Miniprotein binders against p81326. Designs and how they scored, part 133

Target 1, 226 residues: p81326
Amino acid sequence: MLHFGGFIMEINHISKILEKEREEYIRNKVEEYLKQGFSKDDAVNKANQSWRTYIGHRIQDVIYNLLKKFLKDSGLKVTTDKALNNRNLPEELDKVKRLIAINYGEYLFLPDADVIVYKVENNDIKIIAIISVKNSFRERRFETTYWKLKLKESPVTSHIKVFLATPDKDNEISYKCPNGKPKKMRIILEYELDGIYFLKEDFEETEKAKHFGKIVEDIIEISKKL
Below, E stands for the ipSAE of ESMFold2; O stands for the ipSAE of OpenDDE; V2 stands for 0.75 times the mean of E and O plus 0.25 times the DockQ between their complexes.

## First folded at step 11 (miniprotein)

Design Tf5 (at its last look DockQ between E and O 0.67; V2 from the best seeds 0.78)
Fold by ESMFold2, look of step 11:
Structure Tf5 (fold): chain B 226 residues (1-226), chain A 80 residues (1-80)
Amino acid sequence: as target 1 above (226 residues)
Amino acid sequence: SMKKIRITIEVPDEKKAKFIAKIIKDLAEELGLEVEIEVRGNRIEIRIESDDEEKLRELVKLIEWLAIMYGAEIEVEIEE
């Protein structure tokens, strides 16, 4: 290979890597549980349960690392809700926290945002977007829309774009009208949010429902308008 | 013709380096490519030699994506 350059995001490559990670993860966990004295059947069941927890966290980390890598050259910075909940924050992150927090009287809470994109201009911080990462929609189906509505209530936060990123392996929101009947969850999420980004190929693409590979371009374009 | 590539990855979490190296080995095996992998602390060094340019390019792409997915730094060098 003589021509090495910029990366093109390909969901197929990410999926292939995650499949190999699953195989090795499960193999290692089965070995670990067998050494702890579990039967083979119990070890396999426990390993599969462990993977379900791991993959949820892993996809969130993948999205964070992808955005951090591909937004860097555009002067955009990326952090997480978890990082902002640290008691001893650097000044920059403390400002990010204060600019996204929602006031509930005597309580101050961050919106449920897995990834936050912001920029720094002349010591001023501007929050561009938050991305919620969901692996399934069995629980808290509309949590992300709640946070969008709360952010819209104040002119200080109303500019913040709220995106949802999902593999949606079980096709819970991939199509608007499967079998000719409207899918309420997909329709409401698409209506209320600023965008839905799918980490797979098989979904109904619309102006707001896009392949995850488009998210970097969209964020950069939004940041130029602010 | 035969191509030789050297890849260096610096992993932020040293505890993941051996796991990542195993994933690279598994990806190479799926493509039918032979690889030599060395892990030293948080650093992974991969050497690939093949006359199948298409599969070699595919493996390099997969390794580059793997590095991105772990927030790792990567350098790809062509050896003659």
Scores: ipSAE 0.787, ipTM 0.932, lowest interface PAE 0.6, mean pLDDT 87
Fold by OpenDDE base, look of step 11:
Structure Tf5 (fold): chain B 226 residues (1-226), chain A 80 residues (1-80)
Amino acid sequence: as target 1 above (226 residues)
Amino acid sequence: SMKKIRITIEVPDEKKAKFIAKIIKDLAEELGLEVEIEVRGNRIEIRIESDDEEKLRELVKLIEWLAIMYGAEIEVEIEE
């Protein structure tokens, strides 16, 4: 049992590492842009802009790698929507892709599924959870809830848990009613999704809003019921 | 007593190996630890020597997390 205290320390380590990654990334990008003939100020601005794009993908990759590592011993497998976006898929991934597809009549489309957790039992694949990873909520605020609702409409996909993982650096959804005012986004996301997992310590914890450290345990528990 | 630790990391993406090595160096420097780091392809070798066991443990832990975050394989060996 990864003691809760050990996990909190783990998130702190992850945050520290990501900050060092930022510093090194910015340094490298500034140097690159200076070599391209940009001014120092322009190079710094461009580097910061590049980092904003990079960190979004990086956090997804981090969460993928964390889940892949910590779910391995439970026999659970992890993939991504990017891995599924191939014409030539291994049989296992082709099945995964089909089992998360949403029916739109003449067409099947995949939900936004940054990370997909599944198990293989007796050559059958069961999808356990989809994790949406968001660094910021400036755009596509309720897209994850849309996909959750669409997955719920089919008996094939209705059992799939949909989780949101976020560092929420800007405290966009960390609290339900800061200063007595309800945050619509937090309330709706928490209501519609199966859980929100924070890669931070400073947030309002509820039954559905948890520290990211609990996601592994929660997924394992769900997997046992399927 | 001085402790000597050897860490080997195999990074799945060779292009990131040098970047990861720099991060490790920065983490070590922040802790006031001297480290020797060699990068060969996708393999990072780290040697750390210190009498501060607490700092050593912290750095090893950070490197282990860093390896996990990159999906890298890691081996930690205590030499002395």
Scores: ipSAE 0.847, ipTM 0.945, lowest interface PAE 0.4, mean pLDDT 92
ESMFold2 (binder alone), look of step 11: mean pLDDT 86; pTM 0.841

Design Tf7 (at its last read DockQ between E and O 0.80; V2 from the best seeds 0.81)
Fold by ESMFold2, last read:
Structure Tf7 (fold): chain B 226 residues (1-226), chain A 80 residues (1-80)
Amino acid sequence: as target 1 above (226 residues)
Amino acid sequence: SMVKIRITIEVPDEEKAKFIAKIIKDLAEELGLEVEIEVRGNRIEIRIETDDLEKLRELVKLIEWLAIMYGAEVEVEIEE
């Protein structure tokens, strides 16, 4: 198992790798756009826009792979909402899907849950946590809090921890009172969610707002109580 | 003392193997380490010979994290 302090150091390694991935991704996209006839300035701008879309999905994949690797020996399993949206779903994952679905009368919808952690005991499945991964908060800023509130409404799902993981490079939620004024988004997200995990070092740490390196330890501790 | 190591990465997504190899080359170049990299299908083989053990250790850590980030398997072997 990765220790909290050791995981913080590994986040720096992850950030370094992602920087190199960005550089190579941008080079490849610029070449592609130049071949399509765009000017160099326009190709660079389009490549950077492409990266912003790509990195959001890439961070989800990284978090999935990290949790899968580091939770495996604790008997915890990890899946994604992408995997749960496949047409031909193994019975185990079909049960996971049903256990996080929210009832809207005639309709049944999955919450927006990028990464799902669960365990299997005596052929029963217990959902431990849902991790929403957000790269930016420019739109749908409180989507994760909505899903937490909906999950809390049913005794079947009320135990599920809802976490937010974010690099928050633009400091949209990194501080409670930037420039002395309360940041509504940070305050509400921290109040409603079970935790916010930052994929960077520069943020205001609280009981609920922590370095991402703590998430493995927190999930394992929660699983022991269920 | 010169150290020779071989690192083998088994990538589940074969389409990513060349991209991953390029990232490893860029990381090694930044550290000032000479590396030989071969890509064969989904398999990446890296050979390193150096006396700079601190930089070697740093590169190995980066490669191990890179492998985790792609869900890849990695083995490190000392040669000689």
Scores: ipSAE 0.799, ipTM 0.932, lowest interface PAE 0.6, mean pLDDT 88
Fold by OpenDDE base, look of step 11:
Structure Tf7 (fold): chain B 226 residues (1-226), chain A 80 residues (1-80)
Amino acid sequence: as target 1 above (226 residues)
Amino acid sequence: SMVKIRITIEVPDEEKAKFIAKIIKDLAEELGLEVEIEVRGNRIEIRIETDDLEKLRELVKLIEWLAIMYGAEVEVEIEE
């Protein structure tokens, strides 16, 4: 149990809350779809489908809020890719956006950066880490590794740590060699990324694969070296 | 001895306040705690009276985590 500022990050409480959120969300959506004239079965199916989309964004939001809260006392700032997609950015966020941009010759594109951690020192912005949040690995399995490799190609961005945060509910990457068979996705993600942080207890821990509770400490330590 | 607590939550998104309040109610009911919850705009007020300090601590902890998860601020006051 990592004590950050006296608060123990308890994944069990987060999971319990998310389950209650699911129950309430489904109830509300079912009621909504029933009012729209759908059958009970159709309403339930539609609600479940809606939840699958919602939960991905919700987990990202949760992680953002957790990091924002627990990094605040360290003077570190947190933003999101969504915030950076605004046409009218404050100067600070405009600088953040520019410092994570990847060069494609005629074009600059942003990496998938669900959460961005940075510090401001002497009016200079230093990007510390990008956290990619994945609820499921069914699609775009190596997208985060692609962005890590692209960031590494430039001296402007090569120092940026790229982390993956996931609940991995389906145990897609929780173990490296379940039943003696290597899980290609876990091995590659662990190799290419700076760390994988699990929002669960049941996983194979390694030097790079850690409990999500350790991410705050790791980010703070990295920030001190920049 | 009965302990009375008032918890105030200010949520950044008013539209979520009612939803969060329902979650809190469900969490309290699961613990077997009776709670009074009022929602006014983006402010949630929760009153709890119980002699079960262990359950109360658990509920407070859950509410604190819930608040963090929504970027909300929480104040806990013991009412005499």
Scores: ipSAE 0.832, ipTM 0.940, lowest interface PAE 0.4, mean pLDDT 92
ESMFold2, look of step 11: ipSAE 0.744; ipTM 0.919
ESMFold2 (binder alone), look of step 11: mean pLDDT 86; pTM 0.847
ESMFold2, look of step 12: ipSAE 0.762; ipTM 0.925
ESMFold2 (binder alone), look of step 12: mean pLDDT 86; pTM 0.846
OpenDDE base, look of step 12: ipSAE 0.832; ipTM 0.941
ESMFold2, fold request of step 13: ipSAE 0.770, 0.766, 0.783; ipTM 0.928, 0.926, 0.924
ESMFold2 (binder alone), fold request of step 13: mean pLDDT 87, 87, 87; pTM 0.850, 0.852, 0.851
OpenDDE base, fold request of step 13: ipSAE 0.826, 0.828, 0.828; ipTM 0.940, 0.941, 0.941
ESMFold2, look of step 14: ipSAE 0.752; ipTM 0.921
ESMFold2 (binder alone), look of step 14: mean pLDDT 86; pTM 0.837
OpenDDE base, look of step 14: ipSAE 0.832; ipTM 0.941
ESMFold2, last read: ipSAE 0.779, 0.739; ipTM 0.932, 0.923
ESMFold2 (binder alone), last read: mean pLDDT 87, 87, 86; pTM 0.852, 0.853, 0.850
OpenDDE base, last read: ipSAE 0.827, 0.828, 0.828; ipTM 0.940, 0.941, 0.941

Design nf1 (at its last fold request DockQ between E and O 0.77; V2 from the best seeds 0.79)
Fold by ESMFold2, fold request of step 13:
Structure nf1 (fold): chain B 226 residues (1-226), chain A 81 residues (1-81)
Amino acid sequence: as target 1 above (226 residues)
Amino acid sequence: SKLEVEIEVRGNRIEIRIEDGKIRITIEVPDEKKAKFIAKIIKDLAEELGLSDEEKLRELVKLIEWLAIMYGAKVEVEIEE
């Protein structure tokens, strides 16, 4: 059967660890700002603001490390947009970069591709999936959808699955019709993307909107069809 | 009943000893600068759990294993008995 209760439990462990990281991070930052002469209230406000910036990068790192760990035995490789922007790019990663670039005439740009999953077969590289990580949907709410549509325009990139991963703590996209009213952001994201993976327990699960623990199995299954 | 957890940081390595060394967990962190922060998180988790029985101990070990994965760290768990 397809019951994966264990994946739900593992998401809870990740969430508990991240909450402890937040507490310690904020404690350290408050101490730092107090030593700089800020009032207690100002130090707390600054520490919370610092955390909001930090947690976005931290969640991306967590997802990268999880996918690298759990996809390795399936022959799948994982990289990041940070690694692809390095001046000293190994040949393999240079090929990955070229295979996801979008053509705008005289210009080539990378899509928002926080984490990239690919495989190497017979010295050929196949891009499997791109995972965009969003901690908040306050700004740039539909950028991931735009990149999916651009990738669909070329036969070189049209097979690439585009996923969104998010804790969505503020429930901005967790439900399709909260209080009986359609949530535009959730409905459009789910319609256009290949999947939305939630780093929490409470959300409306659908064929495309799933617990994050499911992402490894989904990526492996997709890779077997390519 | 309440077990003590000893945590030692040496460079990029974190050693955790429980039950007078009967359980030893070694974490090798890729980024040495994060080792002290990670050790503090482990200490906080152990204090919150209270380590009053083997079920709590197993939960701590599981949390430590997940924490290591989340940092791309290598973890080894050694049990003497």
Scores: ipSAE 0.791, ipTM 0.919, lowest interface PAE 0.6, mean pLDDT 87
Fold by OpenDDE base, look of step 11:
Structure nf1 (fold): chain B 226 residues (1-226), chain A 81 residues (1-81)
Amino acid sequence: as target 1 above (226 residues)
Amino acid sequence: SKLEVEIEVRGNRIEIRIEDGKIRITIEVPDEKKAKFIAKIIKDLAEELGLSDEEKLRELVKLIEWLAIMYGAKVEVEIEE
């Protein structure tokens, strides 16, 4: 267990809280759908579907809040792609946005960047890391890898670390070769990305695949080298 | 005696009193709309743990602190000696 600012990151607590949040969310949604005239069975199904969408965003928000809290004392700043989607950005965020942009010739596009960690030194902004948050790998399995490779192509962005954070509840990438069978997705993601951080205890740990509790230390260490 | 948890929501502020105020926890949530929802989660957590001993109480306090962090909320814990 890693101690950050005297607080031990306990994934079990996070999981327990998220489960209670699910229960309350489902209850509220079921009640809402019943009031709309749906049957009990339909209301439950719709609530579960709504939760699947909600939990993805919720985990991103959780990770953002965790990183924001635990990186604060190191002087590192955290933002999100959502915060960068404004037409009128503060100067600092406008610079952040420009520093993560990928060149496609006539166009600049932003990578998927659920969480962005950066530092400000002498009015200069240095992007440290982008964290992609995935609750499930059903869709867009290698999208994060694509963005990592694209960022690597430019000297402006090549230094940016790209991390994946996931609870991996379905054990899609928790092990490289379960039962002697290679998990293509785990192997490729680990190879191409700078790190994978698991919000769980049961996974195959490697140099790049770590417990989420280590992400703060790793980011701080990277920030000192920039 | 079952440790009673009292929870009050005032705007974006959640006040939690445990053991007749021996433990006081204040949470300031950034989004007022979530305050009632968070308070409900805390209540459910407390009920599930069944506050029968000091260990469970410590666990509840930790859970509340984590919950606050997860929502980007400020949390203050006061324990009377």
Scores: ipSAE 0.810, ipTM 0.921, lowest interface PAE 0.4, mean pLDDT 91
ESMFold2, look of step 11: ipSAE 0.746; ipTM 0.911
ESMFold2 (binder alone), look of step 11: mean pLDDT 77; pTM 0.728
ESMFold2, fold request of step 13: ipSAE 0.763, 0.771; ipTM 0.912, 0.915
ESMFold2 (binder alone), fold request of step 13: mean pLDDT 77, 77, 77; pTM 0.728, 0.729, 0.724
OpenDDE base, fold request of step 13: ipSAE 0.808, 0.809, 0.809; ipTM 0.924, 0.924, 0.924

Design nf2 (at its last look DockQ between E and O 0.71; V2 from the best seeds 0.75)
Fold by OpenDDE base, look of step 11:
Structure nf2 (fold): chain B 226 residues (1-226), chain A 81 residues (1-81)
Amino acid sequence: as target 1 above (226 residues)
Amino acid sequence: SKLEVEIEVRGNRIEIRIEDGKIRITIEVPDEKKAKFIAKIIKDLAEELGLSDEEKLRELVKLIEWLAIMYGAEVEVEIEE
């Protein structure tokens, strides 16, 4: 267990909290849908569907808040793609936005960047890492890999580390070769990305596949080399 | 005796008192709209743990601290000796 600022990152606590949050969220949504005139069964189904959408965003927010908290003492800053979607950005965030942009000739586009870690030194901004957060891999399985490869093509962005953070509840990428069968998605993601960080204990650890608790140390180490 | 947990929400501030104030926890939530929801989660956590001993109390405090971090909230814990 890695100690950050006196806190041991205990995934079990996070999971327990998220479960209680789910229970409360579902209860509230069921009540809301019942008031709208839905049957109990329909209300429960709709609440569960709503939760599936909500939890994806919630995990992103959790990871953002964790990184923001644990990287603060190192002087590193954290933002999100959502924060960069404003027309009127502070100068610092406008620079961050420009420094992660990918060139498509006539157009610049931003990669999917759920969380962005950067440092400010002498009024210069250096992008350290982009963290993609995935709750499930049902859709867009290799999207993060695409963005990593695109970022690598430019000397402006090639240094940016791209990490994937996931609870991987369905064990889609937790193991490389369960039962002797290669998991294509795990192998490719691990190969192409700079790291995969699991918000769980039961996974195959490798040099690139680590417990989420190690992400803070890894980011700090990377930041010292930039 | 079951340790009683008292939770009060005032705007974006959550105040938690455990064991007649022996433990005081204050949470400042960035989004006021979430304060009541967070308070409810804390209540549910406390009820599930069934505060019967010091170990469970320590566990609850840890959970509350993590909960605060997960919401980007500031948390202060005061324990009377």
Scores: ipSAE 0.822, ipTM 0.926, lowest interface PAE 0.4, mean pLDDT 91
Fold by ESMFold2, look of step 11:
Formats: sequence, C-alpha cells, structure tokens
Structure nf2 (fold): chain B 226 residues (1-226), chain A 81 residues (1-81)
Amino acid sequence: as target 1 above (226 residues)
Amino acid sequence: SKLEVEIEVRGNRIEIRIEDGKIRITIEVPDEKKAKFIAKIIKDLAEELGLSDEEKLRELVKLIEWLAIMYGAEVEVEIEE
C-alpha cells in the first residue's frame, strides 16, 4: 500500500497519469468522430471540447477515491452529495443528510458538498468536513462561502469544516495580490472558508491555503478534536 | 536492454507481468468497462519510462498503484527474487 507523502511527488504522479488519460481519451474521441463523418479539424475540436467536460468530472472522482482510500484507516467515512440524493438511502446516510441539510421554511436543501467526511461513534454520527470541488471560478464564485455562512448559523452545524479543493489552472485564486492588487475572490474565500487545497504546486501558501496532500492529515487531526 | 511488460485483461481484472513473471500486479477494477482503458494507460506509462533499470521499474509500479487508487481499484503486487 502507498503512503500519502510528499505533496509535490504525489501531485506529479497524479498529473502524469491524467496526461496519459487525456492522450488516450483524445485519440479515441477523434477516431469516433471521424467514423461519424466529421472532418479531421472538426473531430479534433470536438474531442477537445469533450475532454473539457470529462476532466471536470474526473477530478471530482479522483478526489473522492483518494479521500475514501486514505481516511478509511482512521475510522472516517466518506460520502458524496450524489449518494445522499439517492432514493433508497440506508439509515446511516439518511442521518448524514439530515445533519447537513439547511432549512428554508418548507424546503430542505443540501449545501454545496461534493464530498462529506463523517465519523460514527456510539451509534452517533458526527460530520467532520465538507469539501467543495471547483475546477474553475467562472460562475458561482462564492457559492462555497454562502454555504459555510449558512452552516455557521446553527449550533448543530457550526463545527463543520468547509474546504475548497481546486486545481485552479487559470490562477483565479492562486495569489492574494497578483501584480500588487488584492484579488477579491482569493481573499474572501480564504477568509471565510476553513481551508483551500490546491491540486498544483504554484500558488501562495498560507495557513489556510495548502497543497492538497495536506488535507488527509488535517481532517484526521480535526476529527480527533471532536 | 528493455524488459517487456505483458498485460492481460479478463473481465474486471488486469494482470501485469514484468521480468518474465517475477513481478506480477493484479488490479481489480470496480467498473469492468474501464479495464481496457486502464490497461492501455499502463502500457503507455511503461513505454514512456522504458524499463532499463530497477529505479524505472519501481517508478512504474508506483504509477500503477496510484492509477488504481485514482479509479478506486484494488491492487496486489507480488515480487519474486
């Protein structure tokens, strides 16, 4: 079994694998579109568009699989918003859903919580952290901060840590003052959230803005305090 | 010289044999439909690295283990001397 270590080294392995996945994906899609009668140029353009959608879903899935694998030995369980929206929820997951749901009068909604980490002690469920996975910040820039603020409004949810995980390939939030000017989005996200975890090497590291490889240790440490 | 890697896909199971079976890696993929794609990725990684020494072989095994984790797959590695 691999040990979770070396922030840069682990990111490099994941990045290398994703690049090979991209190469194979693009080749397969180009062949598919050529068989459908598209020109070579159209097939390549369509394949690249398809990859853009695929990689977004793929990164979210990778983060889930990593957390599930590396948190298991610490007695921590991991689920997703997709699993919580399933029609036939087991009792345990139904309790998780109720513990993070926000009441809007006659309506009940889940926060933006792609991945949820929780613990079961004495048949009691404790929500540890919610992780929002963002691939870009083109739309709904502060949605995660809204949900953090809503969770803080109730004593039963105010302990829940809200994290953001992102590759931030376009450097939308990687630095606080790029070119000497404050970056509003980075500053507000860092202020309001409990942590931002980058799936890349080049960003301004702070107490709350860290390499993604640190997230497992941080979650485990938080769980010991609850 | 380079060592060849043999990859066999049987349903949801990928078996990788290196150095005439001295290293055997078995991956159990939850989604059978992805097994051939994963096997192709492993082949591409092996080709790019080139298996000319033990350091590169160790790196390939490490990449295969990470690839399996990224797909939620179980991995068993057997090494004979």
Scores: ipSAE 0.720, ipTM 0.907, lowest interface PAE 0.7, mean pLDDT 86
ESMFold2 (binder alone), look of step 11: mean pLDDT 76; pTM 0.713

Design nf3 (at its last read DockQ between E and O 0.92; V2 from the best seeds 0.83)
Fold by OpenDDE base, look of step 11:
Structure nf3 (fold): chain B 226 residues (1-226), chain A 81 residues (1-81)
Amino acid sequence: as target 1 above (226 residues)
Amino acid sequence: SKLEVEIEVRGNRIEIRIEDGKIRITIEVPDEKKVKFIAKIIKDLAEELGLSDEEKLRELVKLIEWLAIMYGAEVEVEIEE
């Protein structure tokens, strides 16, 4: 359990809170859909569908807020891809945006970067890490690995660590070889990425697969070497 | 006696009083649109825990602190001795 700023990262508390958020969210949505004239069954189904979309964004926001809070005292800064999707960026964020761009010859594109950690030293910006947040692996299973590989191709971006953060509620990547059967996705993600951080307790821990509570320490350590 | 939790919302601020003000928690929420929702979650958490002892009270305080962090909110906890 990592103690940051007097707080122990307790995944159980986060999970409990998210469950209460779900209950309240579903209640509110059901009420909304009933008012729209849907049946009770339809309202519940629609509310559950809405929650599936909402929770993905919510977890990303949670991770952003956690990292922002716990990295603040180290002098590290945190932003998001959403914040970078603006025509009129502050100079600092414009530099961050340029420093994560991937070259495709005639075009520059940004990787999927749910959370970006960087430092400012002597007016120079150094990108430390990109954190991809995945609630489920039903779609785009290897998208994060693609971006990691692309970032490695340039000396400008090759130093950027790429991490995956996930609750992995369905145990899609929590274990490498359950029942003697290799889980291709876990093995590839762990091999290609700089780390996988789980917002859960029941997973196979390795050098690269860690509890989410360790991500702050790892980022701080990386930042000292840059 | 069930420990009563009083929750007041004032703009972006949530004020929580527990045990007749022995514990005071203030949350400053950056997004006003989320304030009512957060306040409701706190209420639901308090009701579920059933504040009957000091351990449950400590747990509630921790949950509220985490909830604040999860929303990027500032939280202050004051405990009267």
Scores: ipSAE 0.823, ipTM 0.926, lowest interface PAE 0.4, mean pLDDT 91
Fold by ESMFold2, fold request of step 13:
Structure nf3 (fold): chain B 226 residues (1-226), chain A 81 residues (1-81)
Amino acid sequence: as target 1 above (226 residues)
Amino acid sequence: SKLEVEIEVRGNRIEIRIEDGKIRITIEVPDEKKVKFIAKIIKDLAEELGLSDEEKLRELVKLIEWLAIMYGAEVEVEIEE
């Protein structure tokens, strides 16, 4: 039905759906706040604030579901940070968790990885990529680069690709030199990470900064080399 | 804008019937809590498109398929006649 080549053409459909979800979400929240006694203006402001929190989690969910759907036929499996923090992990996921954990002496912690792609070969698990999903860069701007650098420190994890996926609606990292001035965030993120994938059309495309639709093809190609 | 869209929700299942059932789309939603929200989004998409011709109908079907994928839902599209 859908093919990898056709995936790039579908970003407009995803964006249109998310806009309708925003409209309905905001409508529902405004109604909720009005029933709580807030003024119309306050209810609208609170609803918009609620959406900003919600959309971050929603985009993670969308990316997870897309990757799970489109990587399945290539023998690639997908999980999430949330799933790996469950107390009663299946053996397979417990192995995934151990293969991405960072050692801090007395403690082991997972890197901040929203979505994890791995494969299973004859009872052996290989981690392919970690995708960090950022809706905005107001806080924790370089957290993803920290985790990339930590993963590079061990030969066990140094092969793991670290990607950033973002709509970047406020153009915080969409261009390298806007108005002739270097944008530190874009330059450092692009330099340190293995790729940045934009969930929008308008950005400066480079070898590492690409349309999100390319991510499936890139992951499959990486998996063939491992 | 002559086409009617009927949307029916039963548990975790959404059924969309277009052109008196000539086009039948069934979505099996893993999280039953999201079923009503998803059905509302489909209704809003159909209303905004205004199903005046075959091209807009194809666009709606594509949007519904993407919506299902975005929720990890199974979708079946059946076209008769």
Scores: ipSAE 0.787, ipTM 0.917, lowest interface PAE 0.6, mean pLDDT 87
ESMFold2, look of step 11: ipSAE 0.761; ipTM 0.912
ESMFold2 (binder alone), look of step 11: mean pLDDT 78; pTM 0.739
ESMFold2, fold request of step 13: ipSAE 0.779, 0.767; ipTM 0.914, 0.915
ESMFold2 (binder alone), fold request of step 13: mean pLDDT 78, 78, 78; pTM 0.739, 0.737, 0.743
OpenDDE base, fold request of step 13: ipSAE 0.814, 0.815, 0.815; ipTM 0.926, 0.926, 0.926
ESMFold2, look of step 14: ipSAE 0.765; ipTM 0.908
ESMFold2 (binder alone), look of step 14: mean pLDDT 78; pTM 0.737
OpenDDE base, look of step 14: ipSAE 0.822; ipTM 0.926
ESMFold2, last read: ipSAE 0.780, 0.765, 0.736; ipTM 0.915, 0.910, 0.913
ESMFold2 (binder alone), last read: mean pLDDT 78, 78, 78; pTM 0.735, 0.741, 0.738
OpenDDE base, last read: ipSAE 0.815, 0.814, 0.815; ipTM 0.925, 0.926, 0.926

